# Ledger of designs, part 288: VH-VL binders against o60147

Target 1, 175 residues: o60147
Amino acid sequence: MLEKNKYLYIFRHIQTNQVLLSQGNVLKKTALFQLPYPLQKPVAPNGMRPAKLRKDHWVPLLKVEFPNESMFQSVFMQLLNYRKYRSVQPLTSDLLKLPIPVRRRKIMRQEVPNTIADLADILNKEKFPENSVRLQLSDKSDSEYADWPPSVQIDSEEIKLSRGFREKTTVDEAR
Short names: E, the ipSAE of ESMFold2; O, the ipSAE of OpenDDE; V2, 0.75 times the mean of E and O plus 0.25 times the DockQ between their complexes.

## First folded at step 14 (VH-VL)

Design vc2 (framework fv_patecibart; at its last look DockQ between E and O 0.02; V2 from the best seeds 0.00; counts 0 for: pae O 5.3 > 2, placed apart)
Fold by OpenDDE, look of step 14:
Structure vc2 (fold): chain C 175 residues (1-175), chain A 122 residues (1-122), chain B 107 residues (1-107)
Amino acid sequence: as target 1 above (175 residues)
Amino acid sequence: QVTLKESGPTLVKPTQTLTLTCTFSGFRLSKYAVGVAWIRQPPGKALEWLAHIYWDDDKRYYPALKNRLTITKDTSKNQVVLTMTNMDPVDTATYYCARLRYYDSSGYFDYWGQGTLVTVSS
Amino acid sequence: EIVLTQSPDFQSVTPKEKVTITCRASQSIGYYIHWYQQKPDQYPKLLIKYASRDFSGVPSRFSGSGSGTDFTLTINSLEAEDAATYYCQQYDSLPLTFGQGTKVEIK
């Protein structure tokens, strides 16, 4: 059970590509507070922050295994800080040209590559021991979003977790 | 039907300024999410984006050429003008104007002019 | 700037054969890539939008795929009229950039 505390799961919303961080393979309701742009409209893609956690709307993006919980916590907090930092940056003129809903969708779609890039950057800075961090991806191609330091070992095996935080079934594979 | 047509000199001397005009029809540049871009292609080479202007008169330039480029529009005449200063033989190319469709902080060029070959030579 | 690298630079293909053109971006660009077809002595024409076949009027033999950094344009069964140079173009960020082009000739 203590070993589970060293696992970072990153989930993406199936429609908006919004990203949630999780300690462990099950999203908690409190994870929704990670979303920086709450709207009165309760559901994505129209709302930036769903009122309720719909587990079937989130799929795992990647899994990271750290050597210990301390390292996990450090990286987790840094990821949140990176997200916060981006949220307060001025929008580009190109984004400002777009209607607000379109702009928001654009920003949301960038969360996946941004988060992956953030993770790589953080890990590069942390200088963990070689091959001490194990990275698994739902889609191996997502590893191409960033250069990874020697501390990261990319697992050839993809995450078996699927939508709803369950193991992939034949139905899921057919989608 | 959307059409664009480039006009201007086909021969320019080095150091001179090139002025090209794109005359278009079938759409209005005052319409949201529409722009006009200039793209050039040296003989036998790839396409190079130069600049474009949006419906709201906002402009974008290729950074390496920004100091040499000016793009303007006259909505009433359905024209977009590109000015490029200090022309050099390396600037010899077919110059195209194209309609830009701007969506989702992105865009594509759905209609193009026939292009005009501009030769820079002494 | 984002660099788009196409492969191959040149293909000589027999009619009815499958043609595959790849475009690789120097960084992730999502699906913000478009494909253009330029026949000899003609202007470029928009072929595929946003990496996928979603442009009206394009023959069904043309298709696009890919996301992130690797994109593919496929001609399922090459026709003589498909002899052209194909370009990928990104609009993920400025400056806008094109691939170097892939010339497809008919054997």
Scores: ipSAE 0.027, ipTM 0.601, lowest interface PAE 5.3, mean pLDDT 88
Fold by ESMFold2, look of step 14:
Structure vc2 (fold): chain C 175 residues (1-175), chain A 122 residues (1-122), chain B 107 residues (1-107)
Amino acid sequence: as target 1 above (175 residues)
Amino acid sequence: QVTLKESGPTLVKPTQTLTLTCTFSGFRLSKYAVGVAWIRQPPGKALEWLAHIYWDDDKRYYPALKNRLTITKDTSKNQVVLTMTNMDPVDTATYYCARLRYYDSSGYFDYWGQGTLVTVSS
Amino acid sequence: EIVLTQSPDFQSVTPKEKVTITCRASQSIGYYIHWYQQKPDQYPKLLIKYASRDFSGVPSRFSGSGSGTDFTLTINSLEAEDAATYYCQQYDSLPLTFGQGTKVEIK
């Protein structure tokens, strides 16, 4: 049951809505390598990699508990691969026709839902037992970005922490 | 389970207005990443996209038909309505509604209704 | 408007043989192409999304490849139930367009 062993942690940047995947409940600086280099123009709101990790700028998005470490590792590697595959594709022609501020806004709006869609796509293709994957979100409405297989149980309790992942305490349960 | 179903008249006279309703269940059109589209297929011919509406009420139309088409949604009824004016025999086709799954500034149609054949004749 | 041209228009193929269908776009469309199967008298069903990603529940004999302007749908070992018309569809630029279709029959 160790969090590192079978837990997927996903963080969102408070300003840009960029997403980082983590094997642990604290981000490592190497997680920044998940963010693409800029193609022509480095712009942080457009998915540019920050120069350094500011842990106070990354908040919990979701946490996933898998039945075992091998299932976690499989899904984690597939998520990284989905992100890499998407990052090397050109933007759509319609997106490129838009003024840069509008284009940027559309790109920023899709980072969280794209990641959640990737996770759901992977889980829908896997043959996990019913209710064997527990999903907990900071905002339960984010589950609406995708269709979930019977293997996924969405936790009724949201992640309460606004920064980092802290274990739930008895005080929090009293609410 | 996601389902969509088309309803409306199956026979329309030339110049009349066609109104088709797509009733769906298993998802809501009020969340990011989904839309509903209308796509038609003349008998024995290829598929032709007509219009779609997104979760945020943003609408897109096939340009050559834009002045004849209106797409609207009623989130409380889980319905999307297509209106097409001034029908002509060349508009005879099976009309489908389909869910548009939005991803990476693009999208695909993952669930389709059974379709309804609309015949336009005198 | 982006034109998608499929080849061939028609194939009659012996069971267990490989089927290859191509879709050529009139301009580069990245990976923003999707493939559908429409069996006789049925509505279309999604097979492949974003050039090469299998849709959930699609048999492993179906695969997609390509990027830019040239795309391929492959059925590695044709089954009798695969007799259908296959369409590619792009969403790189509005209006959304479909290819003209490729009809596959069992010989």
Scores: ipSAE 0.758, ipTM 0.871, lowest interface PAE 0.8, mean pLDDT 87
ESMFold2 (binder alone), look of step 14: mean pLDDT 93; pTM 0.952

## First folded at step 15 (VH-VL)

Design ka1 (framework fv_dargistotug)
Fold by ESMFold2-Fast, scan of step 15:
Structure ka1 (fold): chain C 175 residues (1-175), chain A 120 residues (1-120), chain B 106 residues (1-106)
Amino acid sequence: as target 1 above (175 residues)
Amino acid sequence: QVQLVQSGSELKKPGASVKVSCKASGYTFRAYGMNWVRQAPGQGLEWMGWINTYTGEPTYAQGFTGRFVFSLDTSVSTAYLQISSLKAEDTAVYYCARGTYYLSYGFDSWGQGTLVTVSS
Amino acid sequence: DIQLTQSPSFLSASVGDRVTITCRASQDISSYLAWYQQKPGKAPKLLIYDASTLESGVPSRFSGSGSGTEFTLTISSLQPEDFATYYCQQDYEYPTFGGGTKVEIK
């Protein structure tokens, strides 16, 4: 649908805090190709974990409504590029002082605040009209990870998922 | 093809020092961490620690601080394990092994091992 | 440290047999468990990571299962080249290995 083409949905993993971007309120298996990061072992596109999408393990983090498809595409592509850039940077001295498992969990947990900060940075660089972008967060406190430009309105409504979101996951797993 | 090639066996006296090398090829050296694993004769595998190949910062498991030093020479894609003040209990095969930073992908490539024998 | 207990420590089986090796963790490690094969005089070889994901190039007769504290490595039809010692390894915390299971092929 055209309405879905101007919406960006971001999902987070309930245990690891990793994030996935989607052009609509349904997560598809191909979204997993956003993972793993460049410094991690490459995962084969078929048959290898994390290639199996468990939709019940992913919850909506935020939804962004853009005025049109062109603005959505620009922001979506820039956000993907920001995520790739972050994944190739050297670890900071603060992170290196942590035990390996704690370090790994902290890096993964930072994906939510990092993604939110990156989104805000992109929106601050774009010259969108005042109040033209609607941001909806599952947890409103997550808006505090960034300073938002005048183009953004923060909405308090619940993020609605498509009917059969988790039912489709069950069918996909059986087939 | 990913390959890790280690230096040859060493026979040392107690109190001496040894430096084991692990030369990597077939991949981007800085993209993966390098782990060190020890195996005493007839015993199982023991993780000693790892070094971040991007920054050069080592992390040591408990029991491997002080006498054990991990280092790198990134210009030749080589990792080093140095053991000072050698003791008989250090007699073991020492392996280098490639690992990732974020995911449990295991150690997917290993060196052939370097036997270090410490005897009077 | 997280302790991994393997059972059995030794196993003798015939070619074609189904072999099962168990690894038990002292605490919940989610799926952060790998399995290795080590042949005499050789370095270990990664078989399985993330508890159940088969490493590229590893024969399909090997499979892993489990989560939390109880994990299993299965060889569905044992071959002569499967003579080896098998180790589980966690990296939920600092990596630790199980004690190993030696598989002898008759």
Scores: ipSAE 0.007, ipTM 0.516, lowest interface PAE 9.7, mean pLDDT 80

Design ka10 (framework fv_dargistotug)
Fold by ESMFold2-Fast, scan of step 15:
Structure ka10 (fold): chain C 175 residues (1-175), chain A 120 residues (1-120), chain B 106 residues (1-106)
Amino acid sequence: as target 1 above (175 residues)
Amino acid sequence: QVQLVQSGSELKKPGASVKVSCKASGYTFRSYGMNWVRQAPGQGLEWMGWINPYTGEPTYAQGFTGRFVFSLDTSVSTAYLQISSLKAEDTAVYYCARGTYYLSYGFDSWGQGTLVTVSS
Amino acid sequence: DIQLTQSPSFLSASVGDRVTITCRASQDISSYLAWYQQKPGKAPKLLIYDASTLESGVPSRFSGSGSGTEFTLTISSLQPEDFATYYCQQDYEYPTFGGGTKVEIK
């Protein structure tokens, strides 16, 4: 019997600070549909083009190992829900006073703190066993964006990724 | 044991509407995406889209916008596919299938299918 | 959309034969490919996901391989219950299915 995936990877865009959720260490092109703001400007005047997934622009933010596939899927679906909820919320009056490009940059800069806080909130609401969830962060100081439940054990090991986020690769590069 | 049980076959006239149900059991309904897949007689499989059972948000594949509506009743763990203004070309077996398309798990559980026949 | 091309579309085989089905993607889809078995009048059954991972409860005679644009499903020793139509499916973008390969008894 083989279990399905029980790992959640979250990636951060190095320039915009936007985040993407993934079930593995490989980012799919469809993950770009999670983004509320385009990574690239539309190609004009000859038409609009979708954002391109550039492997060198995404770095791992965190990796979570769950006890089983069902817990992973529950948390993953809840994170998608939190992302949708945030995209619909009315903007503060302070943000509404700013020009659209400045407003978007300020919103994007909060994606990492917000995603970490959302993850912690979900885990605090779930009744997972003590020390059953393993959390690895690329920058351990990011753990300070939230209060973690007793189910979470913060791992000090580095997150290892293949070059280009490929599942199989001939390069042995750690990130 | 995961089970998806769909409603029975339908025979409709062009222009009518149909609503197919898919009742889930054996798992946490809100934790897994629900997909709809169509198979015309003698043809292959065609993904129509999915609905997020946690948010209720549907996503439709190209060609399935407008006349096709995905919905849920979470209180009875049931997903619905409604097709309005039926055309002969809508004649097919419609399947519900469990899976989140962001994940590479494939569709690991399928309903038995509902045959919708549209004829004069 | 990403197009998946299966070959052959039809094959005749005998019990005990090694059967190989190929699926080619119109662009690189990494390992985001699944294989399904469909018997007449029945819903598809997941055999393999993530290109090479065997689904729980599926016999070990089924195996998948490949990455990028070329993928293969192999049945090492065909059994009577294996006569069916097989489909590949990608979910690198919005899901699409191959055209299917019908495996019939000789």
Scores: ipSAE 0.007, ipTM 0.592, lowest interface PAE 9.8, mean pLDDT 81

Design ka11 (framework fv_dargistotug)
Fold by ESMFold2-Fast, scan of step 15:
Structure ka11 (fold): chain C 175 residues (1-175), chain A 120 residues (1-120), chain B 106 residues (1-106)
Amino acid sequence: as target 1 above (175 residues)
Amino acid sequence: QVQLVQSGSELKKPGASVKVSCKASGYTFRSYGMNWVRQAPGQGLEWMGWINTWTGEPTYAQGFTGRFVFSLDTSVSTAYLQISSLKAEDTAVYYCARGTYYLSYGFDSWGQGTLVTVSS
Amino acid sequence: DIQLTQSPSFLSASVGDRVTITCRASQDISSYLAWYQQKPGKAPKLLIYDASTLESGVPSRFSGSGSGTEFTLTISSLQPEDFATYYCQQDYEYPTFGGGTKVEIK
């Protein structure tokens, strides 16, 4: 209540490269609803235990600090819209030629480059003041997926997560 | 019946390289991740990292970056651990172990282990 | 990383005894804890996952309990084949193992 939300965190799955967006450094189980492919299929083990959001499988991809909440909200909403528009586009003929598991893997791996490109596109269109937006990347080479506007300052400092980020959750709790 | 079968023991000199294999059978190889665990003589178990069998992307624990490489040959359901520039402290039994991608179910199947001895 | 401390490191017991092994985590790991049995010269075998769920084929004399930072493995009536080293393991973050508890015949 005292602190306005000025931070966007983007997480990637360490194995599949799928991306989750968060309005803070705590990854909520409801974030799994952003995923087009179910995490619990086809990789669930033999057994009847519910699927879980395993926070240890997600690492920060990037963190963005905005000068105020209004700018944060604008960028966050636009990024969600870009993601939704990508999900309804027809698959290319190259992707349609691939077996379904290979196709899904290739699409999932593109989420990191696509999300970074989308973020840069939004920031280029918004015309924010010079050096007003701080971008921290876990891997600096990921900045090469886009051309960044003068409003963006790229930082190499380690991304810090809250202790609560690692709390165990299950996907069934999100329903 | 799930089985993980590893290559035989290796005796190497310091500075050499070794490549350990782990062949999986009895399940869909790409449905489970493959973990690597080390155990030095008389010591406990140490997790080294894992490899995603869908993408081929490895993840290394702290202390196992650089000289250690995880790889796959999905056509024969085999995972590999390569260690370069071997040191005496690398002497250990190396295990592969099957884990789930998304669920906390522990490592439910293990290879028999490969002893790597590094001595002059 | 998350550190797991097992106690005792060593215990002597007789067939038929109730054996209790404790595992303490350096931070809250909820129920993301597994227990393994390792016999000399053999690979570890999974006994329990999610703190208290018995792996298929594991005898009912084995049980796990606890949550948060304190966990216990219990063998209700020790059998000759149970003499082994036992390890706890968390996967709440990147996996780490406890130091092990060697259960030896008295």
Scores: ipSAE 0.000, ipTM 0.456, lowest interface PAE 15.3, mean pLDDT 79

Design ka12 (framework fv_dargistotug; at its last look DockQ between E and O 0.04; V2 from the best seeds 0.00; counts 0 for: pae E 10.6 > 2, grease 19.9 > 18.9, placed apart)
Fold by OpenDDE, look of step 15:
Structure ka12 (fold): chain C 175 residues (1-175), chain A 120 residues (1-120), chain B 106 residues (1-106)
Amino acid sequence: as target 1 above (175 residues)
Amino acid sequence: QVQLVQSGSELKKPGASVKVSCKASGYTFRSYGMNWVRQAPGQGLEWMGWINTYSGEPTYAQGFTGRFVFSLDTSVSTAYLQISSLKAEDTAVYYCARGTYYLSYGFDSWGQGTLVTVSS
Amino acid sequence: DIQLTQSPSFLSASVGDRVTITCRASQDISSYLAWYQQKPGKAPKLLIYDASTLESGVPSRFSGSGSGTEFTLTISSLQPEDFATYYCQQDYEYPTFGGGTKVEIK
């Protein structure tokens, strides 16, 4: 059986830095439901989740290409779980000492690096074949948020954005 | 190969409860979400919701809250649909279908379906 | 919820015919559409996902096209085993199915 190209896109919110996982470079409305209702109250509109999907408010953070569906599916599910787990954790004493607005901003600022770190951690645990996973970032400096396993090949080219989303490439079209 | 095997047909009276099982094999159970789809006799397909097989978190479609409960037994790679306070209108074939809610690869694997008949 | 309207509801065709089924969405769903085939007494079978990607094992005579609000499933040359009911399904929002198109033998 022929393997499919499996792509994971991670989007970040321009204002809140919240992250969403996506199979494609166009977000689904249901992607908003990935945003948990944590014990901590965020600064996002209407609570943790925006009322509507404003596509123009979300930009690609990174793209990951997996060698097969099983690997992609596994990583995707784990990423979801990691994020959820964090959302239900009690706030640290250090955070509790901060004014609420400052605390919220600090928490939200950590979403991107935490997600990247989560991805790296999951990939480290999975022990995929060397250079079997391709990672492309919108900002190459974001790769510094984690130590990547040998299975990950970081693309030298950054993601190009168009109309708030990553431009389709021949590879993407071949999915 | 991927297989979803559901429990057998059920005949119930109104007010009773039924629990349909869907046993998965041939893949990593927790890596793929599980959906439930209802099909009334002679009617189309209706998505009931899904369960995150990794976290166990269920999501119910509108109209399928309250009496419908999704659950898992990951030790045996099995998903369950429980319907309580059965009504005649619940008479349908219920399918489990593999697919992660946030992804769009379609429901690529289906159980054979479980007919639940509710009659007095 | 997003409504999917399939047309036609019923289609009579002969073996060898080119068959086209349309699915219209009530709003833009990008390419988040799948096509299923269902035979009587059987579970649906995935044919196409992402509007145009052929599922593994599905004959090449099946193809999907479209984006946004209009989608089409095409069977280039209808085979005897293709007589069935076909459903489109979107998952841009909460998953919903079209009403189905029954392809019958002429």
Scores: ipSAE 0.846, ipTM 0.931, lowest interface PAE 0.5, mean pLDDT 91
Fold by ESMFold2-Fast, scan of step 15:
Structure ka12 (fold): chain C 175 residues (1-175), chain A 120 residues (1-120), chain B 106 residues (1-106)
Amino acid sequence: as target 1 above (175 residues)
Amino acid sequence: QVQLVQSGSELKKPGASVKVSCKASGYTFRSYGMNWVRQAPGQGLEWMGWINTYSGEPTYAQGFTGRFVFSLDTSVSTAYLQISSLKAEDTAVYYCARGTYYLSYGFDSWGQGTLVTVSS
Amino acid sequence: DIQLTQSPSFLSASVGDRVTITCRASQDISSYLAWYQQKPGKAPKLLIYDASTLESGVPSRFSGSGSGTEFTLTISSLQPEDFATYYCQQDYEYPTFGGGTKVEIK
């Protein structure tokens, strides 16, 4: 069972809208270290409902096929760097006024648009050959978060996942 | 392009059961949760719960446990709402709607609604 | 549950009027508020999400504002097609809807 290292998979959490990047079609527990906050059911600031742990809430957002492993690795590392850069920027005063759980939810809400925009920015900078990068989206409307370069061809297609995927990404395993 | 098509109206007697279907098309079914919303005649909208279309796990609002069951058939991109032991107060239009209660983008697509009338 | 109170519950207005509907939450819900339009006999239609973001295909005469506990839907120049009931909805906790505002065109 040989992994194909020319594909980038991007997953989103169906409840929190948080994003995970993967080098294969299965998420590993260590992918959760990409997240600044542990996964949990959101709660009101006044604690009217206790937090509940949820399981198996990750769905594919998009899949990118690159011509070769070198190109995949470059784009993957650049996306991780963009996400790290965003995480260390100062918070706005409006965000700092919010309780921590509410603030986290607002930040998490932006991860899908931000990740798609970051991917498009990287692909625009690299100036790859026309139609050399294949983008498969679970929802075509997500392509509207960015302007794509001529190197990208967009296909509407169901993204295939391995049977074990759900078991590896439960909130019970988050740190 | 995105469409949710629900089954037709139902007229049932008290104590009967009903199963409403919601068939999705124009998007990847497993990528969005499915919500159920009820509207009694002349009344407002009431959220009943949602089902995770990827895992099949349902979540019910406080008033909608026991007699109400959410289920899926992923092979035909269809969600179901089953109501058992029907009562007159269950008379309402039932809607399916795309989204999850923890996504911040609202319910952007709705089925046309299924009228369930419970009378003797 | 979080309660949403809409005001007014009923509104009569003429074509061309500016219409304002208010939604108040029982607690701070940040910007987790959507607005829907429901015409008689039809399913609700999403107009605005994240308190102020206009849904694709919705006319620019619709706008939303507010954060925290007070939110407003505005129709800048009412059209005959805007005869409908309008609902606010929060998803900060389990989703709840406001009681609705019925807009009747004179």
Scores: ipSAE 0.006, ipTM 0.476, lowest interface PAE 13.7, mean pLDDT 79
Fold by ESMFold2, look of step 15:
Structure ka12 (fold): chain C 175 residues (1-175), chain A 120 residues (1-120), chain B 106 residues (1-106)
Amino acid sequence: as target 1 above (175 residues)
Amino acid sequence: QVQLVQSGSELKKPGASVKVSCKASGYTFRSYGMNWVRQAPGQGLEWMGWINTYSGEPTYAQGFTGRFVFSLDTSVSTAYLQISSLKAEDTAVYYCARGTYYLSYGFDSWGQGTLVTVSS
Amino acid sequence: DIQLTQSPSFLSASVGDRVTITCRASQDISSYLAWYQQKPGKAPKLLIYDASTLESGVPSRFSGSGSGTEFTLTISSLQPEDFATYYCQQDYEYPTFGGGTKVEIK
């Protein structure tokens, strides 16, 4: 279907800090396939990919508004490619020394800073007009994981976790 | 679909060298690590180590450093095990087996095995 | 190294029997255990990974259970093609295999 979406929504898991990318403000069950393992196996072993999407376990990490859908699609696809690239990279010797459950947890904990750095890297390489990309974080200190280009305007208001990504209703806003 | 085809059996004298090949097909070679497993006659399975098919960096299990060398030719999706200074105790079947980098799914594809016999 | 102890080492059974094989780890390995079947002259075949997940194409008479240090492979009704040697393997850290359990015809 033809969607005119220009918003990127990124969620994190409240316990594991794993990250899911979404083009909508609500996660779909199929988003779980972004978590590790190749499509050749239907599910990862227990401990990485949850068996079921618990929407109440995933909270906003950040939201990005792009100038248009074309820019959104380009950045969204590049972020997915960064994740795919990272998923096939060799593990470091330090990680290989760890028991597998500890290793998996350390990898998961790096997803937030890695995703934020990847986003900033993409935006630094793309030439967008100054202040044309609006970034809103749930925790503004997370912006410190990266150096942002002039095209990015970081909102001073944090995303409220209790509201999720939803905006106020039009009736309330028109007041 | 996924296949690992190993080179044929070898009969060697003590002190010689052998190089076992394992050619992969039916999947993206660099997406999966390659493990080597030894089975001496009448004995169980023994993990020898693995090679990172992306970087070419090998990791050897305890007891398999020195005379055992893992290598790759990624242009033909092939992994190699070389054993130098062969001893009678090296007589075994040597398997290659595919594993994953990120999660452990067991070894879901195995080569047919290569019998190396060392006798004089 | 994590040691895996299988019991029994040998098992004599008849077609139709329920067979249970135990694998004990020298330390807690969570659920990171796989089971393999090996017939003479053949490569091992993966049956179960992550303690209880059945590999694609493996008959449902095979099941796995356990966590921590104690794991079990069960064959609910032994078939003629199930006479083989069975190995457990942990991948909590660098892989190690159990000593094997040979299941023979009675």
Scores: ipSAE 0.006, ipTM 0.517, lowest interface PAE 10.6, mean pLDDT 83
ESMFold2 (binder alone), look of step 15: mean pLDDT 94; pTM 0.957

